# Designs tried in a protein design chat: VHH binders against q9vm92r272to629. Part 48

Target 1, 358 residues: q9vm92r272to629
Amino acid sequence: LEERMAFIEDYQQTQARSLLLYVREHQPAELISENGTIFSTTLDFALGKVKKMVRHAEHYSLDDARIKPPTPAEIVENQTFMVQSTDVLKSNAKFKVSEKVMAEYARLAGLYLDQIESLRPDYRWDGSRNLWILKPGYQSRGIGIVIRSSLDDILQWTSNNQNKKYIVQKYIERPLLIYRTKFDIRQYMLLTITDTKVSIWTYRDCYLRFSSQEFTMDDLRESIHLTNNSVQKRYKNKTNRDSRLPKNNMWSLDQFKNYLRIMGAPDGSWSKTYNGFKQNLVAVVMASLDETELLQNAFELYGCDFMLDEHYNPILIEINSTPDLSPSTEITARICPMVLKDCIRVVVDLPKNPTAAT
Below, E stands for the ipSAE of ESMFold2; O stands for the ipSAE of OpenDDE; V2 stands for 0.75 times the mean of E and O plus 0.25 times the DockQ between their complexes.

## First folded at step 14 (VHH; framework vhh_4orz_3)

Design n55 (at its last fold request DockQ between E and O 0.50; V2 from the best seeds 0.62)
Fold by ESMFold2, look of step 15:
Structure n55 (fold): chain B 358 residues (1-358), chain A 125 residues (1-125)
Amino acid sequence: as target 1 above (358 residues)
Amino acid sequence: EVQLVESGGGLVQAGGSLRLFCAASGFTFDSYTMAWLRQAPGKRREWVAYITRYGSTDYADSVRDRFTISRDNAKNTVSLQMNSLKPEDTAIYFCAADTGWEVVYGESPSDYNYWGQGTQVTVSS
């Protein structure tokens, strides 16, 4: 229950940020109308909400013990804000204010968003649609994953499926795109347990998976947004798709490195990205160790899915404990057997040959 | 049975060039990523470059654009062309067969299944 209340608060904070992002991304004249139904108080509420988030992020240690349930008045204010902001974001409702006033709100929105994004870098990945992804807790290879924007729909969905554990995760609305197309990166990770010590390994090779369609937030179809191969193999590529994209919707790491060189990415961009993969995976594994019993003399292979932001920083999306290693393209037919062979080189051959140690 | 034998080391003036070779035997060479590492006296071994089984390469920042790794699967050799050498490049250079994995956290015997004995490179100022 406490998790549910925390999600509702997170959703409401995200709605406030979404409204400010919407305002920043549009010209003031586009947001107003003489017949507008939304007043400036909705913007005042969103700015106030984000200002509180900035203060909390700056002074977290001072406010750590504070627990304050909302008052009845605060509940009404939140509900009113949610209705009015939803009308703007989903129904294109217009503000009834002057263009000068709207321009000042746009300036303030930019200022407050810059402040919170400096303190919470992951907020740079959000857009204005307050989208959330619901994933089954067990391995599904993309089956049963839905993207929703409505708080009530999300809460009803999870209530109707209480025996199935769902993960509710903010959808990343601003991923790096290649030729206007969404992709992810499959990175393998190996955990080995010897003498009660855990070692974390990352594979030196990886591959990219592209959607079959151009990216848009106006269409939530899986053919656009779920880049794993088990989903995408069921779809045809759009006929006017950029011809530089691979027909089988996969790139090798070398193809991606070549793309980075062509686009003039800073020297060492891949090394920075790969170091970010390592840091993200170590953090997740170390957080999980307190929750699990170590199995002696064991190993586990994981398939890890990353997206990138516009600065080539990795965004960890998912860690799959039962990755599908079946060849599906020329790329996976090459890499997947080698991942297995190289696992043996770590798990079996290194322990047998101590002279190979560093 | 497994052998990695480095050669081509020596003394060179700063700004000069050397080419190192590594001859491999006793394992399936063309299925391994191969690497060069180096160790200066009193220091830990550090990675220099690797070349995958498919010919893809990467380099440490300190040698990028100066060193070139290559392989010849027909001869079971890997080489390292070293140009614009600096005194800081002075080290014993080792050829290694890569597991394909990098240890990121924890205790691990090595990223590499097999090592050579090394070849000395000395760059005078």
Scores: ipSAE 0.561, ipTM 0.786, lowest interface PAE 0.8, mean pLDDT 81
Fold by OpenDDE, fold request of step 18:
Structure n55 (fold): chain B 358 residues (1-358), chain A 125 residues (1-125)
Amino acid sequence: as target 1 above (358 residues)
Amino acid sequence: EVQLVESGGGLVQAGGSLRLFCAASGFTFDSYTMAWLRQAPGKRREWVAYITRYGSTDYADSVRDRFTISRDNAKNTVSLQMNSLKPEDTAIYFCAADTGWEVVYGESPSDYNYWGQGTQVTVSS
């Protein structure tokens, strides 16, 4: 129940940010109409919500983490806001305000968004559609993944599937694309526990996975928005997809590096990305260690999936404890056996010989 | 005993060429990524090039299109063809071998598993 409430709050906050982002990205004249159905109070509400977010982010205390139940009045206000903002974002409903007033709202929207994004850089990856991805908790390979924008739909989905543990995550609406196609990076991580000491290993080689379709937010089909091979193998590549993309929907790291050079990416872009992998993975593992009973002399191989932003910062989207190591493509046929062989060095050779090559 | 032995270094004029060799022994050569690194006087060691087990290559931007790394698994050798040499290329060049895993937390193995002793390359103006 608490988790549900927290999600609802997060959804509403995201909606507020989405509306302000929408306002910031459009010309005031495009947002208004004499016959507009959206009132300025909707914008006031959004601004207020984001302002509160800024305050909370600046003054984070453990005590503030307690979500208070909303008052009846707040419930009504939230509902009204959700309806009105949804009309704007989904149906391009217009505001019944003057151009001058709208321009001021746009200015304020920019200001508040800049503030919150400075405190929460991850919010920059959000678009204006307030999309969420629902994943089954223990299912791998993209099975049962659904993308939804409606709070009611999300809540209903979770209610109807009570027997299944679902994870709800914010969908990244502004990922880095390659030739207008969504991609992620599969990075391998090895955790070893020797005695009581935990070690985290990252593999220097990785590979990219592409969607078989061009990226668009107007169509939320899995063929467009999921990159897992298990999903994409079911679909044919679209004929209008860029010919420079691979037929098998995978790139090696070298191919990616070459692409970066072709595109004129700054020197060291990959190094930045890779360092970001390491930092993110260490952070996630450390955060989870307190919750996990450490087994002595144990190891686990993970497949970690990352997206990139426009600045080549990695975004961790998934960690798989049983990654698919099948040789499904030329790329995986090469890297997967290598990863496994090299795992043996770490988990078998190293314990036997502390000076063993790893 | 694991050994990496570099050869081919020397004095060359700017614009000239050198070919470095590294002979490996004492380990399963074909299971390692091979790399060349260099260290100029008073500077930090820097990566120059690598070649993976399957022959994929990459280069530092400073040497790209001038240097070529290659390997011969049958002979357990890695080579670095250096063309259009510049005075800035003057350094001790090291051959190194590495596996795929990097420690990011916990144990702290060296960046590379095996190192050569290095060979001096001097480019005169």
Scores: ipSAE 0.764, ipTM 0.904, lowest interface PAE 0.4, mean pLDDT 92
ESMFold2, look of step 14: ipSAE 0.555; ipTM 0.777
ESMFold2 (binder alone), look of step 14: mean pLDDT 81; pTM 0.830
OpenDDE, look of step 14: ipSAE 0.703; ipTM 0.870
ESMFold2 (binder alone), look of step 15: mean pLDDT 81; pTM 0.826
OpenDDE, look of step 15: ipSAE 0.708; ipTM 0.869
ESMFold2, fold request of step 18: ipSAE 0.540, 0.541, 0.526; ipTM 0.759, 0.756, 0.743
ESMFold2 (binder alone), fold request of step 18: mean pLDDT 81, 81, 82; pTM 0.833, 0.835, 0.836
OpenDDE, fold request of step 18: ipSAE 0.762, 0.551; ipTM 0.900, 0.815

## First folded at step 15 (VHH; framework vhh_4orz_3)

Design n56 (at its last look DockQ between E and O 0.54; V2 from the best seeds 0.57)
Fold by OpenDDE, look of step 15:
Structure n56 (fold): chain B 358 residues (1-358), chain A 125 residues (1-125)
Amino acid sequence: as target 1 above (358 residues)
Amino acid sequence: EVQLVESGGGLVQAGGSLRLFCAASGFTFDSYTMAWLRQAPGKRREWVAYITRYGSTDYADSVRDRFTISRDNAKNTVSLQMNSLKPEDTAIYFCAADTGWEVVYGESPSDYNHWGQGTQVTVSS
């Protein structure tokens, strides 16, 4: 129940940000009409909500534990806002305000969004459609994953599948694309526990996975929005997809670096990305360690999936405790055996004799 | 016994070039990522460049576009071409064998690498 409430709040906050983002990204004249059906109160509400988010982020943890049940009045206000904001975002409803007033709202929207995004950088990728991805907790490899935008749909989906634990995550609506195609990066992480000490290892090599389809937000099918090989192997590459993309829908790190050079990416872009991997993974692991009893003399290999933004900042999407290490492609046939072999070296060989020949 | 022997260091003027060499023995060379590290006086040892077993390379930002790492698996050697050298590049340079895993939390990454005695590189102003 608490989790559900927290989600609802998060959804509503996201809606507020989405509306403000929409306002920021459009010209004031395009957003208004004399016959507009949306009133300024909707914008006021959105601004107020984001302002509260800023305050909380500055002074308080936005942890679920601090979420209070809404008052009856708040419930009504939220419902009204959700309806009106949805009309704007999905049906292109217009505001009944002057251009001057709309311009001011746009300015404020920009201001507040910048503030909250500075405190919560992850909000930069949320987009304006308020999409969420639902993942079964017991399944891996993209099985049963759905993307939904409607709060009611999401809640209904989770309710109808009570026997299945679902993880609900904000869908990244503005990912970095390569040749108009969605991709993620598979990064390996190794955790070792020795003498009650935790060590986190990242593998220097990684690979990219592509969707078989050109990216579009107008079609939410898994073939477009999921990049897992287990999913994509079921689909043929579309003919309209850029010919420079690999047929097997995977790139090596070197291929990616080459692409960065071709695109004129700043020097050190990969280093930035990789450092970002490390930072994110350490943060996530540390956050989880507080809740877990550490086993002595243990290790675990993880597959970590990242997306990138336009500045090559990584966004952690998923951590898999049993990553697929099958040699499904030329790329994985190379990297997976290496990862495993090197894991053994770290876990077995080095502890026994750091100077031993291998 | 794992042995890494560095050579090619010396004194060079700023803007000059050096090529470092490392001869490896006592382990399966083609199964390891090879790397160069350096340690300047009073500073921590820092990673400079690596080359994987299949030839993928990466560089520290400070040396990118100036240094080139290469390897010869048939000869069990790794090289570092250093161009446009700067006084800041002055350090002892170490050849290292890397498992491909980098410690990002916990023990120091250097504790898990095999490295040689190093070779001194001095860049004068």
Scores: ipSAE 0.614, ipTM 0.830, lowest interface PAE 0.4, mean pLDDT 90
Fold by ESMFold2, look of step 15:
Structure n56 (fold): chain B 358 residues (1-358), chain A 125 residues (1-125)
Amino acid sequence: as target 1 above (358 residues)
Amino acid sequence: EVQLVESGGGLVQAGGSLRLFCAASGFTFDSYTMAWLRQAPGKRREWVAYITRYGSTDYADSVRDRFTISRDNAKNTVSLQMNSLKPEDTAIYFCAADTGWEVVYGESPSDYNHWGQGTQVTVSS
């Protein structure tokens, strides 16, 4: 119940942001009609919702971290907002306001979105579709993963599948694309624990995985949106797919670096992206360690999946504690065995030469 | 016995060039990423460049466009071509066998399994 209520609140907050994004990204004249069925109170609600989110983020405390059940009046107001905003976002319903009033709402939407995005930079990656990805908790390698936009569908799906706990997370609607195609980056991470001190290592090499189809938000099929190889190997590449993309749907890091040069990316763009991987992974690991019992003289290998935004900033998608290291292409046949050999160089061989100090 | 032996250091005028060599023996050279590091007097050791077992390279910003790392797996050598040398490049240069991993948090003696003794490079005005 607590988890369900927390998700419903998160969904409603995301709907408010989605509406404001929609308003910011359209000309005011496109959003209005004298015959419009949507009133300005829907926008007032969305602005109020985001204002509350900003207030909580600026004044973080122990009591701000917990979901609070809505009052009966809030439930009714939330439901009214959800119906009206869904009509705008899904059915292109129009606002019954003047163009000048709509322009003021667009200005306020921009201000409030900028404010919350400065406090939560990950919100920059959202679009206006309020999409969520549902993953089985049992590590299905793409089996049973679905993308949904409807709150009722999500709640019904989880009720119908109570035997297998689902993880529900916000879908990233604005990933960087290469030749109109979605990709992720597999980055390996190693944790080593010596005398209850943790060291975090990132691998110097990585590879990219592409979907078999061009990216569109109008079609939520897994062949477009799930870049993991176990899903994509079930699909043929689209016939008129850009010929510069790899037929086996993988690039080496060198191929990605060449792409960055061809596209005129600023010098050092990969170094900035890789530094972002490091920062993201350190932050996640450090956040989890206060809750974890450390095993003396242990190590753990992780497969970390990143996407990029249009500015080459990393977006951490997943940290997999049981990464697939089997060769599936010439690229993984080269990299994956070497990850294991290099892991031994850290865990076994490096302690045998302890005098290579600073 | 594992050995990394640097050579090719010396005295060079500013704007000049040098080529450093590192000869490796006693380990499976072809399977290591190899690196050059340097240490100026009174300063901490800094990374200069690396070259992966597959030939991919990267450089510190201070030497990018001036230095070129290369390797010859048939001869078990790695080299560093240094052009447009500056007095700030004066240091002892070390060849190292990279673990393949970069430590990004915590304490580790180094990112490198094997080190050479170093070769002195001195750049005069």
Scores: ipSAE 0.558, ipTM 0.779, lowest interface PAE 0.7, mean pLDDT 81
ESMFold2 (binder alone), look of step 15: mean pLDDT 82; pTM 0.837

Design n57 (at its last look DockQ between E and O 0.47; V2 from the best seeds 0.54)
Fold by OpenDDE, look of step 15:
Structure n57 (fold): chain B 358 residues (1-358), chain A 125 residues (1-125)
Amino acid sequence: as target 1 above (358 residues)
Amino acid sequence: EVQLVESGGGLVQAGGSLRLFCAASGFTFDSYTMAWLRQAPGKRREWVAYITRHGSTDYADSVRDRFTISRDNAKNTVSLQMNSLKPEDTAIYFCAADTGWEVVYGESPSDYNYWGQGTQVTVSS
């Protein structure tokens, strides 16, 4: 129940940000009409909500534990806002305000969004459609994953599948694309516990996975929005997809670096990305360690999936404790055995004799 | 016995160039990522560059575009071409080999399996 409430709040906050983002990204004249059906109160509400988010982020943890049940009045206000904002975002409803007033709202929207995004950088990728991805907790490899935008749909989906634990995550609506195609990066992480000390290892090599389809938000099919090989192997590459993309829907790190050079990416872009991997993974692991009893002399290999933004900042999407290490492609046939072999060296060989020749 | 032996260090004027070499023996060289690290007086050892078994490279920001790392698997050697040297590049330079796994959290910086003895690079003003 608490989790559900927290999600609802998160959804509503996201809706507020989405509306403000929409306002920021459009010209005031395009957003208004004399016959507009949306009132300024909707914008006021959105601004107020984001302002509260800023305050909380500055002074308080936005942890679920601090979420209070809404008052009856708040419930009504939220419902009204959700309806009005949805009309704007999905049906292109217009505001009944002057252009001057709309311009001011746009300015404020920009201001508040910048503030909250500075405190919560992850909000930069949320987009304006308020999409969420639902993952079965017991399944891996993209099985049963769905993307939904409607709060009611999401809640209904989770309710109808009570026997299945679902993880609900904000869908990244503005990912970095390569040749108009969605991709993620598979990064390996190794955790070792020796003498009650935790060590986190990242593998210096990684690979990219592509969707078989050109990216579009107008079609939410898994073939477009999921990049897992287990999913994509079921689909043929579309003919309209850029010919420079690999047929097997994977790139090596070197191929990616080459692409960055071709695109004129700033020097050090990969280093930035990789450093970002490390930072994110350490943060996540540390957050989880507080809740877990450490086993002595243990290790675990993880597959970590990242997306990138336009500045090559990584966004952690998923951590898999049993990553697929099958040689499904030329790329994985190369990297997976290496990762495993090197794991053995780290876990077995080094502890026994750090100077032993291998 | 595993050995990494650095060479090519010396005294050079600012703006000059040096090429460091590292000869490896006693382990399966082509299975390891090779790296250069350096330690300046009174400073911590810092990573400079690495090259994976497949030839992928990366550099510290401080040396990017000035230094180039390369390897010859047939000869079990790794090299570091250092151009446009600066006084701040003065350090003992170490050759190191690792499995490709980097320690991100834990006791740093001994995340490399094998180390050379180091070679002194001095850049004068």
Scores: ipSAE 0.579, ipTM 0.801, lowest interface PAE 0.4, mean pLDDT 90
Fold by ESMFold2, look of step 15:
Structure n57 (fold): chain B 358 residues (1-358), chain A 125 residues (1-125)
Amino acid sequence: as target 1 above (358 residues)
Amino acid sequence: EVQLVESGGGLVQAGGSLRLFCAASGFTFDSYTMAWLRQAPGKRREWVAYITRHGSTDYADSVRDRFTISRDNAKNTVSLQMNSLKPEDTAIYFCAADTGWEVVYGESPSDYNYWGQGTQVTVSS
């Protein structure tokens, strides 16, 4: 129950940010009408909500207390906001304010969004659609994963599927696209433990997995949005698909590096992205080690899934402790056996060579 | 006993060329990715280039288009052709056998299973 109330608050905060993003990304004249049905109080509420989020983020350690249940008046204010903001975001409802007033709200929206994104950099991945991904809390493999936007639909879904524990996570609405197509990157990580000391290794090679369809937020089908192989293997690629995309929906790292050069990415763009993978993985592993006991002479291979944002920043999506290493394309036929052979070089061959130096 | 022995270093004028060689023995050479690294005076060792078991190559940005790595699995050799040399290329160059993995955190002997002793390259203005 307490988890449900926390999610509802998170959803409402996300709606406020979504409205401000929408306002920032449109011309003021596009948002207003003399016959508009949306009052400026909706904008005032969203700004106030984000301002409170900024204060909370600045004082995170002191503000860990559980939020209080809203008063009846606050419930009405929240519901009014949700109705009006949904009309704007989903129905293109117009504000009843002057263009000058709307321009000032757009300026304030940008200011407040810049503030919260500087404190919570992960918020820059959100769009204006307030989308959430629902995953089964057990082995998912793409089975049973859905994407929903409506709070009521999300709450009903979890109630209708109560014998399945679901995880509700914010959907990444602003992924980097290649030729209008969503992709992720499979990066391997190795953890080795010797003499109670942990070493974290990243593999020098990786590969990309593409959706079979063009990306759109207007259609939430899994064939568009779930790039894992177990889902995409069931779908035929879009007819008249960009011929530069791979027919088998996979690229090698070399192919991605060539794409970056073609697009004019600055020198070192891949190096910066890969460094971001390393930093993300170290942070996650070190956080989890505070909660685990170290095992002597152990190792574990992980399959890590990343997306990139529009600025080539890495977004860690999942760390899989049982990665599928079965070859499914010519690309996985090359890399998967190589990963296994190179694990032996770390686990077996390195400990036997005392002359190694860096 | 594993050995990686570099040769071909020396003194060369800026704009000139050198070709480095690395002879490998005592391990299964054709099953390793091979790399060249360098260490300039007063600086940390840095990666220069690698060549995979299958012949794919990559280069540090500072040497891309000027250096070419190649391998001869029949002779167990790796070479580095260095063109358009600059004074900042002055360093000891090392040949190494690559694990395929990069250590990102923690104690580990090396990203590389085996190292050579190095060969000096000096580029005069």
Scores: ipSAE 0.546, ipTM 0.756, lowest interface PAE 0.7, mean pLDDT 82
ESMFold2 (binder alone), look of step 15: mean pLDDT 81; pTM 0.833

